# VHH binders against RCC1 domain-containing protein 1 (RCCD1), part 16

Target 1, 376 residues: RCC1 domain-containing protein 1 (RCCD1), of Homo sapiens (Human) (a6ned2)
Amino acid sequence: MAEERPGAWFGFGFCGFGQELGSGRGRQVHSPSPLRAGVDICRVSASWSYTAFVTRGGRLELSGSASGAAGRCKDAWASEGLLAVLRAGPGPEALLQVWAAESALRGEPLWAQNVVPEAEGEDDPAGEAQAGRLPLLPCARAYVSPRAPFYRPLAPELRARQLELGAEHALLLDAAGQVFSWGGGRHGQLGHGTLEAELEPRLLEALQGLVMAEVAAGGWHSVCVSETGDIYIWGWNESGQLALPTRNLAEDGETVAREATELNEDGSQVKRTGGAEDGAPAPFIAVQPFPALLDLPMGSDAVKASCGSRHTAVVTRTGELYTWGWGKYGQLGHEDTTSLDRPRRVEYFVDKQLQVKAVTCGPWNTYVYAVEKGKS

## First folded at step 24 (VHH)

Design cc6 (from bb5 with D99Q)
Fold by ESMFold2, fold request of step 25:
Structure cc6 (fold): chain B 376 residues (1-376), chain A 122 residues (1-122)
Amino acid sequence: as target 1 above (376 residues)
Amino acid sequence: EVQLVESGGGLVQPGGSLRLSCAASGFTFDSYAMSWVRQAPGKGLEWIGRIYTGGSTSYNPSLKSLVTISRDNSKNTLYLQMNSLRAEDTATYYCARWQLSEYYGDQPMDVWGQGTTVTVSS
């Protein structure tokens, strides 16, 4: 009765420092490509110039501007300046290491500390639903920061289960499904309706009464997904990363529409094109400081989200992948370098009869885990 | 339109020096950190260094003694001075713009030039 569902990781987008994104050797890959055949990868964490891969056997490997490997790895988190690694210790405690990215896994780490034992749920196979993915530490009492001090305590009453870092802000999802944000807010990425910075975690009041299941932080934008599959998105939209109208696409709608021959999705709204008789500018949104509800084209429910510096990726309950935002490096996976201010399904996975199960974005690239569709 | 244009490449003898320029237009140049990277034939990109808005610099340790990055905000121009050039420095050199951050780290280069080619040979 058990069904064979082999899975593989795929990559696309920027790889100019030699990061593995499939078999490409250029600066970028425009279409999803399978990678690391026969390797059981359980975590991918990508920065701009390098990517960290963790296998279920505990092997950590780096690809790109940093290289090297290490064993007994439970988790890894890559930023451009540093690599955080959580390793199995000789006793019940885990060892958290922080490495300078340019010399990662070679010589001595910048900093290391034994940390509180694994949380409940990571001891229960098949049901790994508790916090514990870096940058959130397994105890959910602290997180690792790419800037000193590297160890950042969290108030225990927050009951964190997920934490994501953007370039200037943090998002925290608590056990009750509430979202907190803090850090810089000048692009609206905190979601409080203002552009003011927040030094301490602040509850997103606009989401009160809703239960969120996922958060994702981009360079200067934020996403969360509710238990019912709704997407809320806010922050910077200069590149269309919010799937809201942009100045460039609205002003150049004629040019973008002509170059985007791969847009066969129905769109009833016709943008105005420049002429003396029209005179009116097309509407656009540069910054959205308050959570906005986003509908996917087919009304599909979202279950996972991930953000790069200026792009967004979402996995639906039925295993489709949608991407939008800045696409110049091919990080949207549509076989081109077109940027989009609307969600577009990545057709590669549909064409190959694959179901997408996970997505992880680096700043300018996208990594995807997908399995063959069941025959049922 | 945001644009970066490199110039100053060409043929140079081993041991020689060369100064590359990068002309910027379409954005407020003095609001961004700038970087140089290079790509030798058949190789991946290699980071050279970055210069911040206030003029401070950060370099690839293996190149630190051989290069100097400077900027002239009045001319919207970024410079790379290279000395004691070797055959392995043959590459296409690119300038790029960084998004600055105050909290968790500067974001990756978002705009690149088309590059200028430097060939080091007799």
Scores: ipSAE 0.311, ipTM 0.671, lowest interface PAE 3.1, mean pLDDT 82
Fold by ESMFold2 at other seeds, last read:
Structure cc6 (fold): chain B 376 residues (1-376), chain A 122 residues (1-122)
Amino acid sequence: as target 1 above (376 residues)
Amino acid sequence: EVQLVESGGGLVQPGGSLRLSCAASGFTFDSYAMSWVRQAPGKGLEWIGRIYTGGSTSYNPSLKSLVTISRDNSKNTLYLQMNSLRAEDTATYYCARWQLSEYYGDQPMDVWGQGTTVTVSS
């Protein structure tokens, strides 16, 4: 048939506070595990100690250090201390609420505001809430911040389509496929070739001439995916989250490389691969302040990306999932706790004949939506 | 290289007090917020509290009356003072560090120790 087959959510990585990752045993899950059956989840938003699940029926459920529930929820976005919730209000406008996570959605929110209804053309055929819409508000003229002031206006000329927040920065994708960044830049996460902070949205000039389809923000790194499936990645690489060589993953470094000091014509740092016993220097890249093109194995095209604090996940057009970066909680999904500075396919989904359709990362965990390929 | 080592656990009577220490090495201690987390037998992790670089603290409300977190930046040491201990406070106690953020959120623990066990019994 023409419609996507019913799917399931899977989780892996850190779950030490009892958050749902398909098992809830121990403090971490190293292989993808299916979440509970019979729940029609349309949004997953995870923080370090809890995860928020939104169902298509409008139920919000919290799992982990907080275990509350609420109804009439259109969308939710979790940070460690604060949960943003978009709910149907008593009137025609939606209600944006910010909750202390420990409140378990009881009592009063810390802050609430009526917001303009969903923007024209933001619709999906069924009018369903979609994963990843917050922190961008429905009218695309503001976003929610986990720090006051919680309501942050955006210039209407930006025509925002997607907005993602890292620990210190924001990425905005506009209707034309242009990318803007702002906030703190001390790890190169803004992509402008400098480590300076930017108070206002600033266009990434290095991506001019390209049309981006997706953005993702991690702790201190940034990713975008072009409409042709190319990955551009920049920011902090101390844990290999950029899939560029990093000192911390150079096992038994017989040859010590200094931090890279050379730049390409586009301002990216020179990357060199190292070897033992040859004496050749092996440059490590701690910070990449300009977008760097990243090729997946076998030339696979990317369609979706998500970032945790120090890891990156990408979904390909053929439904494969690649992960890299810090893996010590099992958040890479490779049946171990190995960190990687190169993309690696999560074999679980291939072995189970599943097509990955979506990914969303918490700081130290990964949630994945996948469907059966339907040939059995 | 980066290391956190907890110490000071042991057996204590109900109603008693105990001070735990966490020795930090391999990083600039006074640039990080620090936290304590515990795990009682058969239960998941429970957040205790966090101390910021300037010395201000934030605590789990259910534990606030029992605990005080302090730090000595000159000794690279984090402390947890526990008073009026109950049998329910029997747990392994861990220290951890947090990367601070001025914009959108502090990043959660990337380094934590092996833990020290506290047993409260009579």
Scores: ipSAE 0.406, ipTM 0.732, lowest interface PAE 2.5, mean pLDDT 82
Fold by ESMFold2 at other seeds, last read:
Structure cc6 (fold): chain B 376 residues (1-376), chain A 122 residues (1-122)
Amino acid sequence: as target 1 above (376 residues)
Amino acid sequence: EVQLVESGGGLVQPGGSLRLSCAASGFTFDSYAMSWVRQAPGKGLEWIGRIYTGGSTSYNPSLKSLVTISRDNSKNTLYLQMNSLRAEDTATYYCARWQLSEYYGDQPMDVWGQGTTVTVSS
């Protein structure tokens, strides 16, 4: 048996309600700090005001504006008003519970239903199971919604293996690596080239011919990662969450304008697109309604992505973490509150000789699992 | 420039009442849900309640009997009425903006005011 390296969770960003996020003092943490040392956490699910922690032993603990603990927990999914909990029972069925967040784990849930536990796809080293990771149910035939009806069936032909919810939209990854989206589209977050809403899952035709391995949904933006490590990103960019030029982050229009007219070091011309109401070419992109290919610095391949309300985090194959977007709570992990419209490596993990293995974002914070680098 | 400015704080005796105001500017006020949050000295934030565009409200259960949130869309103003005040209600009170969602979940408060301080003492 190969020797396993020690791992730990780290947190940064907004913690004003007392969420365990680094030291837990004040409203925000600007640099990654270790959390819950010695606890074997397999799921972190964060909302704005509270965070749910699930251990491999089945303990669920809430931190922040909600508190409490429960046993026999297989999975949890936190939204600001509701907590969904998947609990193991004595028999073959699991119990899906939906709790009001302010009274979570105390008294009676708002709603509960037995669900069949037979699902496939235990591929995530940070967790025990991937198929049915909430909000997708273990059977992959339904998902939990934070708004009634809480149980939402999925057509079996979709063969879902991952489902993520943003504020107004859903992303579904199927067994073949195809991506579907539905819900509200007013910021281009559905990726179909329009701003129209979709009532039913609609295939992203722009990604046809590509095999996706991961999806992530932010407030009003969307990300997917291909099997080969390419990042595709679309939706709202007012905070730079797409890593595309945005007017709100430009301190000087020359930075963005220079990218529109500057040459590569090899002499080729770099051209950018965008629009401004004054009639001059402007490289700012407020909304990207089609998937855009995003290159990380240094040509790194991505393997994991997670989105908060207005920020994006990506883990590379070599264990680096990149963040971008809105940073005013320190959720980018760069020791400041600067927002970014380009990917930036979180240097803390490099400086500490850590390899990042997983990331999960709450709306305004970021949680990261990392291990010590192995001996070369 | 998006701004929220709280006012109406001050010293009040136990058992008294106080009405806080939050003036909003730089955005379409009636398109957003709004909320109040407070922070007692040395403590974490505690949300108080939220009011939707249509006037319906949701409150922190521990505070529900003590507070009333209202809004006047014609004045772009959010209000917090507090009654039967106790020493434990001493805090800085903030108003905050929420993005309305009809689908899966309201987005968390993205804009905060600077706060107004309420002190409840003899």
Scores: ipSAE 0.398, ipTM 0.731, lowest interface PAE 2.8, mean pLDDT 82

Design cc6 (from bb5 with D99Q)
Fold by ESMFold2, last read:
Structure cc6 (fold): chain B 376 residues (1-376), chain A 122 residues (1-122)
Amino acid sequence: as target 1 above (376 residues)
Amino acid sequence: EVQLVESGGGLVQPGGSLRLSCAASGFTFDSYAMSWVRQAPGKGLEWIGRIYTGGSTSYNPSLKSLVTISRDNSKNTLYLQMNSLRAEDTATYYCARWQLSEYYGDQPMDVWGQGTTVTVSS
């Protein structure tokens, strides 16, 4: 029997390649716009020039600089250089395909391999949360990388539950709620208090004693959300993507500022506007190399986070969406192109009586799933 | 100041050829991958191709037979050679840069030129 579903997807931000965000002729959408009414989309994965949509019926559709469709798809992960697709294979195995993004779904994939999920009892049967959401593979023993070799094994003892890739780093959430990071660290995005790179997964000791429920990786910043709804954020802040004060957003034509770069004893960089002894404003933070607790304006608990190249989006337990960071393509959803170093609620969903349930950011855009308020 | 400046656009006859240039300044040009994109009037952006630091290229398959991307690192210049031009190739052409990563994800194009307009008409 057909069942009426009360939810829909919305998009905003950069859509210059014709991604399904705008009216089809503009380059950007500054306020949320509904997508594909009546289509039961369960996964959105976006890169800068194209977006992949997967339906619950297993159809993959591409929008933007890449076009095409495929069936029997369980998952897709879009990066600018590579599209990874997980398809149902013969029997119980799944087929992982890797496509060059410029020619995705046309001709032959760059690479393909059968992947077998093992029944180890690590999957969470609650809703759509399960191990192996790309780029993490279903076996939780490997992930897909947009740089060859495409198949990257993980040590089995890590017991990975989630893995997210930024431009230069990786975040791994394990089954116990611990977070590991590795890769490049020059913007503090690894969270270990230094700017050094890590070749192998390294535990974030600053989060010991806390149980994390989600991780998100931006271009050069990192976010995790605890089981109790607290947000921890670290890395690069020159665009305000950490929701910490940044000089770039504090400057105006009426203020003359002098910049002096300093390091705190925790390794964060501190910059000041004006004189320190003259009642100077709060210091600016360019890089935060340790996890910092972030409070939302109303003290709301977070449940989901997603990061673009230089922006951050968070969904609260009560269904509100907050965004901050670089906004020049409208990816913050506030009807303008203003960048922010403070969380701001996306009022469209409040005004439309919608509860936000999920968010997925591309590098310069934001996709949101929301349902009518009060609906079961 | 990081800048990309396109040049070489103009009016060209159908069937003709044109070479566009993109002059780069304010950054280490040979450390970045570079791309060309275009936008025809009333249309969205269309990806043309990318050239990597070592000179290898990746093209939009529908345009591969029509275009060649090259770079001259000694002149900090990116080029787009277009042949057998048609009216549908009328567009503003932009160059853009990418930061390659040895880790996981290349940075999306963060710096654009202002564009150079090509008009193909008889």
Scores: ipSAE 0.367, ipTM 0.705, lowest interface PAE 3.0, mean pLDDT 82
Fold by ESMFold2, fold request of step 25:
Structure cc6 (fold): chain B 376 residues (1-376), chain A 122 residues (1-122)
Amino acid sequence: as target 1 above (376 residues)
Amino acid sequence: EVQLVESGGGLVQPGGSLRLSCAASGFTFDSYAMSWVRQAPGKGLEWIGRIYTGGSTSYNPSLKSLVTISRDNSKNTLYLQMNSLRAEDTATYYCARWQLSEYYGDQPMDVWGQGTTVTVSS
């Protein structure tokens, strides 16, 4: 039945504003570091300059460019300019608050509204039903946007189960496992085979017939994970965040040749490296406007994904963590600042005999929850 | 090449004023929001404020009464005016480029200058 979960959170990547990722001394942490030992954190929501931590007891704490704490918090969602907080109100309804990040939890919020509380939300045996649900509101009939109007209704027929926001787009997972996207499309992040924007939710027809269990939105890329553990990924690839050949790494002849052929059939853009006369001959992929199937090393099944602005993190069914994409601040967790256009396992957790259970990315950092191997 | 170059730092007396400049090149300056950020010795980064393409500003509340950010799009230059300076304002000051989102979130700062050092000492 329900088991106690002895575990810890770990952080790595950018922390230049003092957000907790370990020591917090410099601007970055290159390998996973334990944080907030002894605190029962159920939600981490990170922005570029600050991170929000929510405990199961309802305590919200901010770290980094914003600081402060508040009680009776059910959920929080951080963007760089705005912090959304869902709190228990004085009455039966929950209170959605939107704060300017620079003055979060101090004085009055920019905006607040009573919203319909989710019945039975805290009864989830895994403890994840309420946590991690923003930007989708408990009623599943609206979401919070970091740009006004802050309260955004959703058509009831969408039957939303999960909603994630990137910098310029939204992904919605419905109750049937279908995926919708809308917003800006100029980097292929909507997954419809074009670069056109979509004002309203549009079904990803390329994924029809598949049941998706998870979605994640990065700055300008998108990921979803099927119930069978397959990863589909699309959007911008200038930093290798799709695990497809990038400009800097497109010169791997065997990999590039096979992938270029397959991706052309997917409507992907295949380009050569810049320059003439002495230019490299290898193709690379700058934008992938249709979902591409991604295989992890060893054929591992994925169960969770999270995206930063230009990197991707995936948790496998066996508790491994893979990361790829932009790594300049150490947000990939490989003890270096190397960017990758291929999935790489974060060896720290394997070496420490830890099983990764959750991951959440800020724009340039990564937070991970892991438990000791052989415990529940 | 995209570049940001800060200038105007130096030694200033407590209570004094100073104006920093940030010269931008290699991109369409007036299409981007710009920010000032500082780092005092031994401390983490502290953002100061952001100025949008239309000239409106957003400031760190702790610094709002001490600073004014402005821009001159004809010269591709960002400015930071600081008044009533204190010893704790001693720091390296950086300018940074910021792309605004039309949809859901401003893009993180992606281009930084090398910084200019301000020392407030009597």
Scores: ipSAE 0.379, ipTM 0.717, lowest interface PAE 2.9, mean pLDDT 82
Fold by ESMFold2, fold request of step 25:
Structure cc6 (fold): chain B 376 residues (1-376), chain A 122 residues (1-122)
Amino acid sequence: as target 1 above (376 residues)
Amino acid sequence: EVQLVESGGGLVQPGGSLRLSCAASGFTFDSYAMSWVRQAPGKGLEWIGRIYTGGSTSYNPSLKSLVTISRDNSKNTLYLQMNSLRAEDTATYYCARWQLSEYYGDQPMDVWGQGTTVTVSS
């Protein structure tokens, strides 16, 4: 305690390829573990076999199945086979590069293009402060795809602020807080009430009248958070990633046989007994093709969300982290490998007197930025 | 329950060959891509290769000449043939199921087995 750090990154979940989020000798970390102390990381982007770290000083470092480094990096976005990197150029334009992950940033990228500099001074109230990070490009007029063509233009009238890619779908948040989706829909991840694919961005009419502040895309599920702190979630629920009853947990009874993740009004935990109250088979939801409202325990307001392949993480306005969904690699951060179909607070941060400020999920792991309480 | 069970490991002399098997149960095997990965003692995981639903394969370039992946959908079984084995091929070998995407990103290894150990002596 002679020196208190303003904040640090923590990791948990799958690390079998040596990704930094724990010792690197096992395959998984079940409780949050601090990453390198003193590193000024501003972006973490994780795939299942490697993780990209970008520092505020512009250094990109890879950890896991690929290792390498590059300078002058503004942003990076990792998918399993491809790494997108946004680098500062010598001139006014930025350089977008796509690398084979196995190359470890050596040799030539698979593809590169100069891209329009970050937008500035627009009449759009969501201008500089609202532009998202990769995959959305700084101009907010295109995004990078991990499949050719890598540069994907967006219609200017969409006025994109954030864009997130799942395995088969895209979510776009516009400057007005409206949400669009497109791509594959076979698990209901587009949120339009059908399982049909959408070739072009389609407005989520079920969310009309609400102002969304955040979107997140998982493997085959979708989340958004309103400016008032409400969570809407849809798509695939086989692993409980929607926090709705799932077949395996409902029939197993494991979720209800464990201590409940809900808290009393004063923050203490609510205890539960197992099974359905009336002895009937427990209900389950495999797919939710329309946005569903999700309440966190004690009515907590959400401000950030991130999704892995089959899990969901949410940061509350008071700095708590809740996770749910598939947990068999420890990606929920609850000191076990239990999967959950209900939100559960990650107690590590509460126990350490930390406020969570950011979360980013890889497919099977979770990275978290947290600060000391009263030090933010 | 979804299961993958590897078999066929054991002690092999340098230069030898082995065929590993992976028995799948609890899911529609021919609807998923399958992969092999390995972990040498004290090392991280290393991807070996993947076989798609239509039977085409993709391999780790450094291993491509040494391995062949095949599948028998009628037996729900994935195979790894390894030839000309060397000491560095000593590892535990795992099979895994992949959820592939034609859109944006593959989501690998949602299910994998307990592994079978191959030791290449001397």
Scores: ipSAE 0.310, ipTM 0.664, lowest interface PAE 3.3, mean pLDDT 82

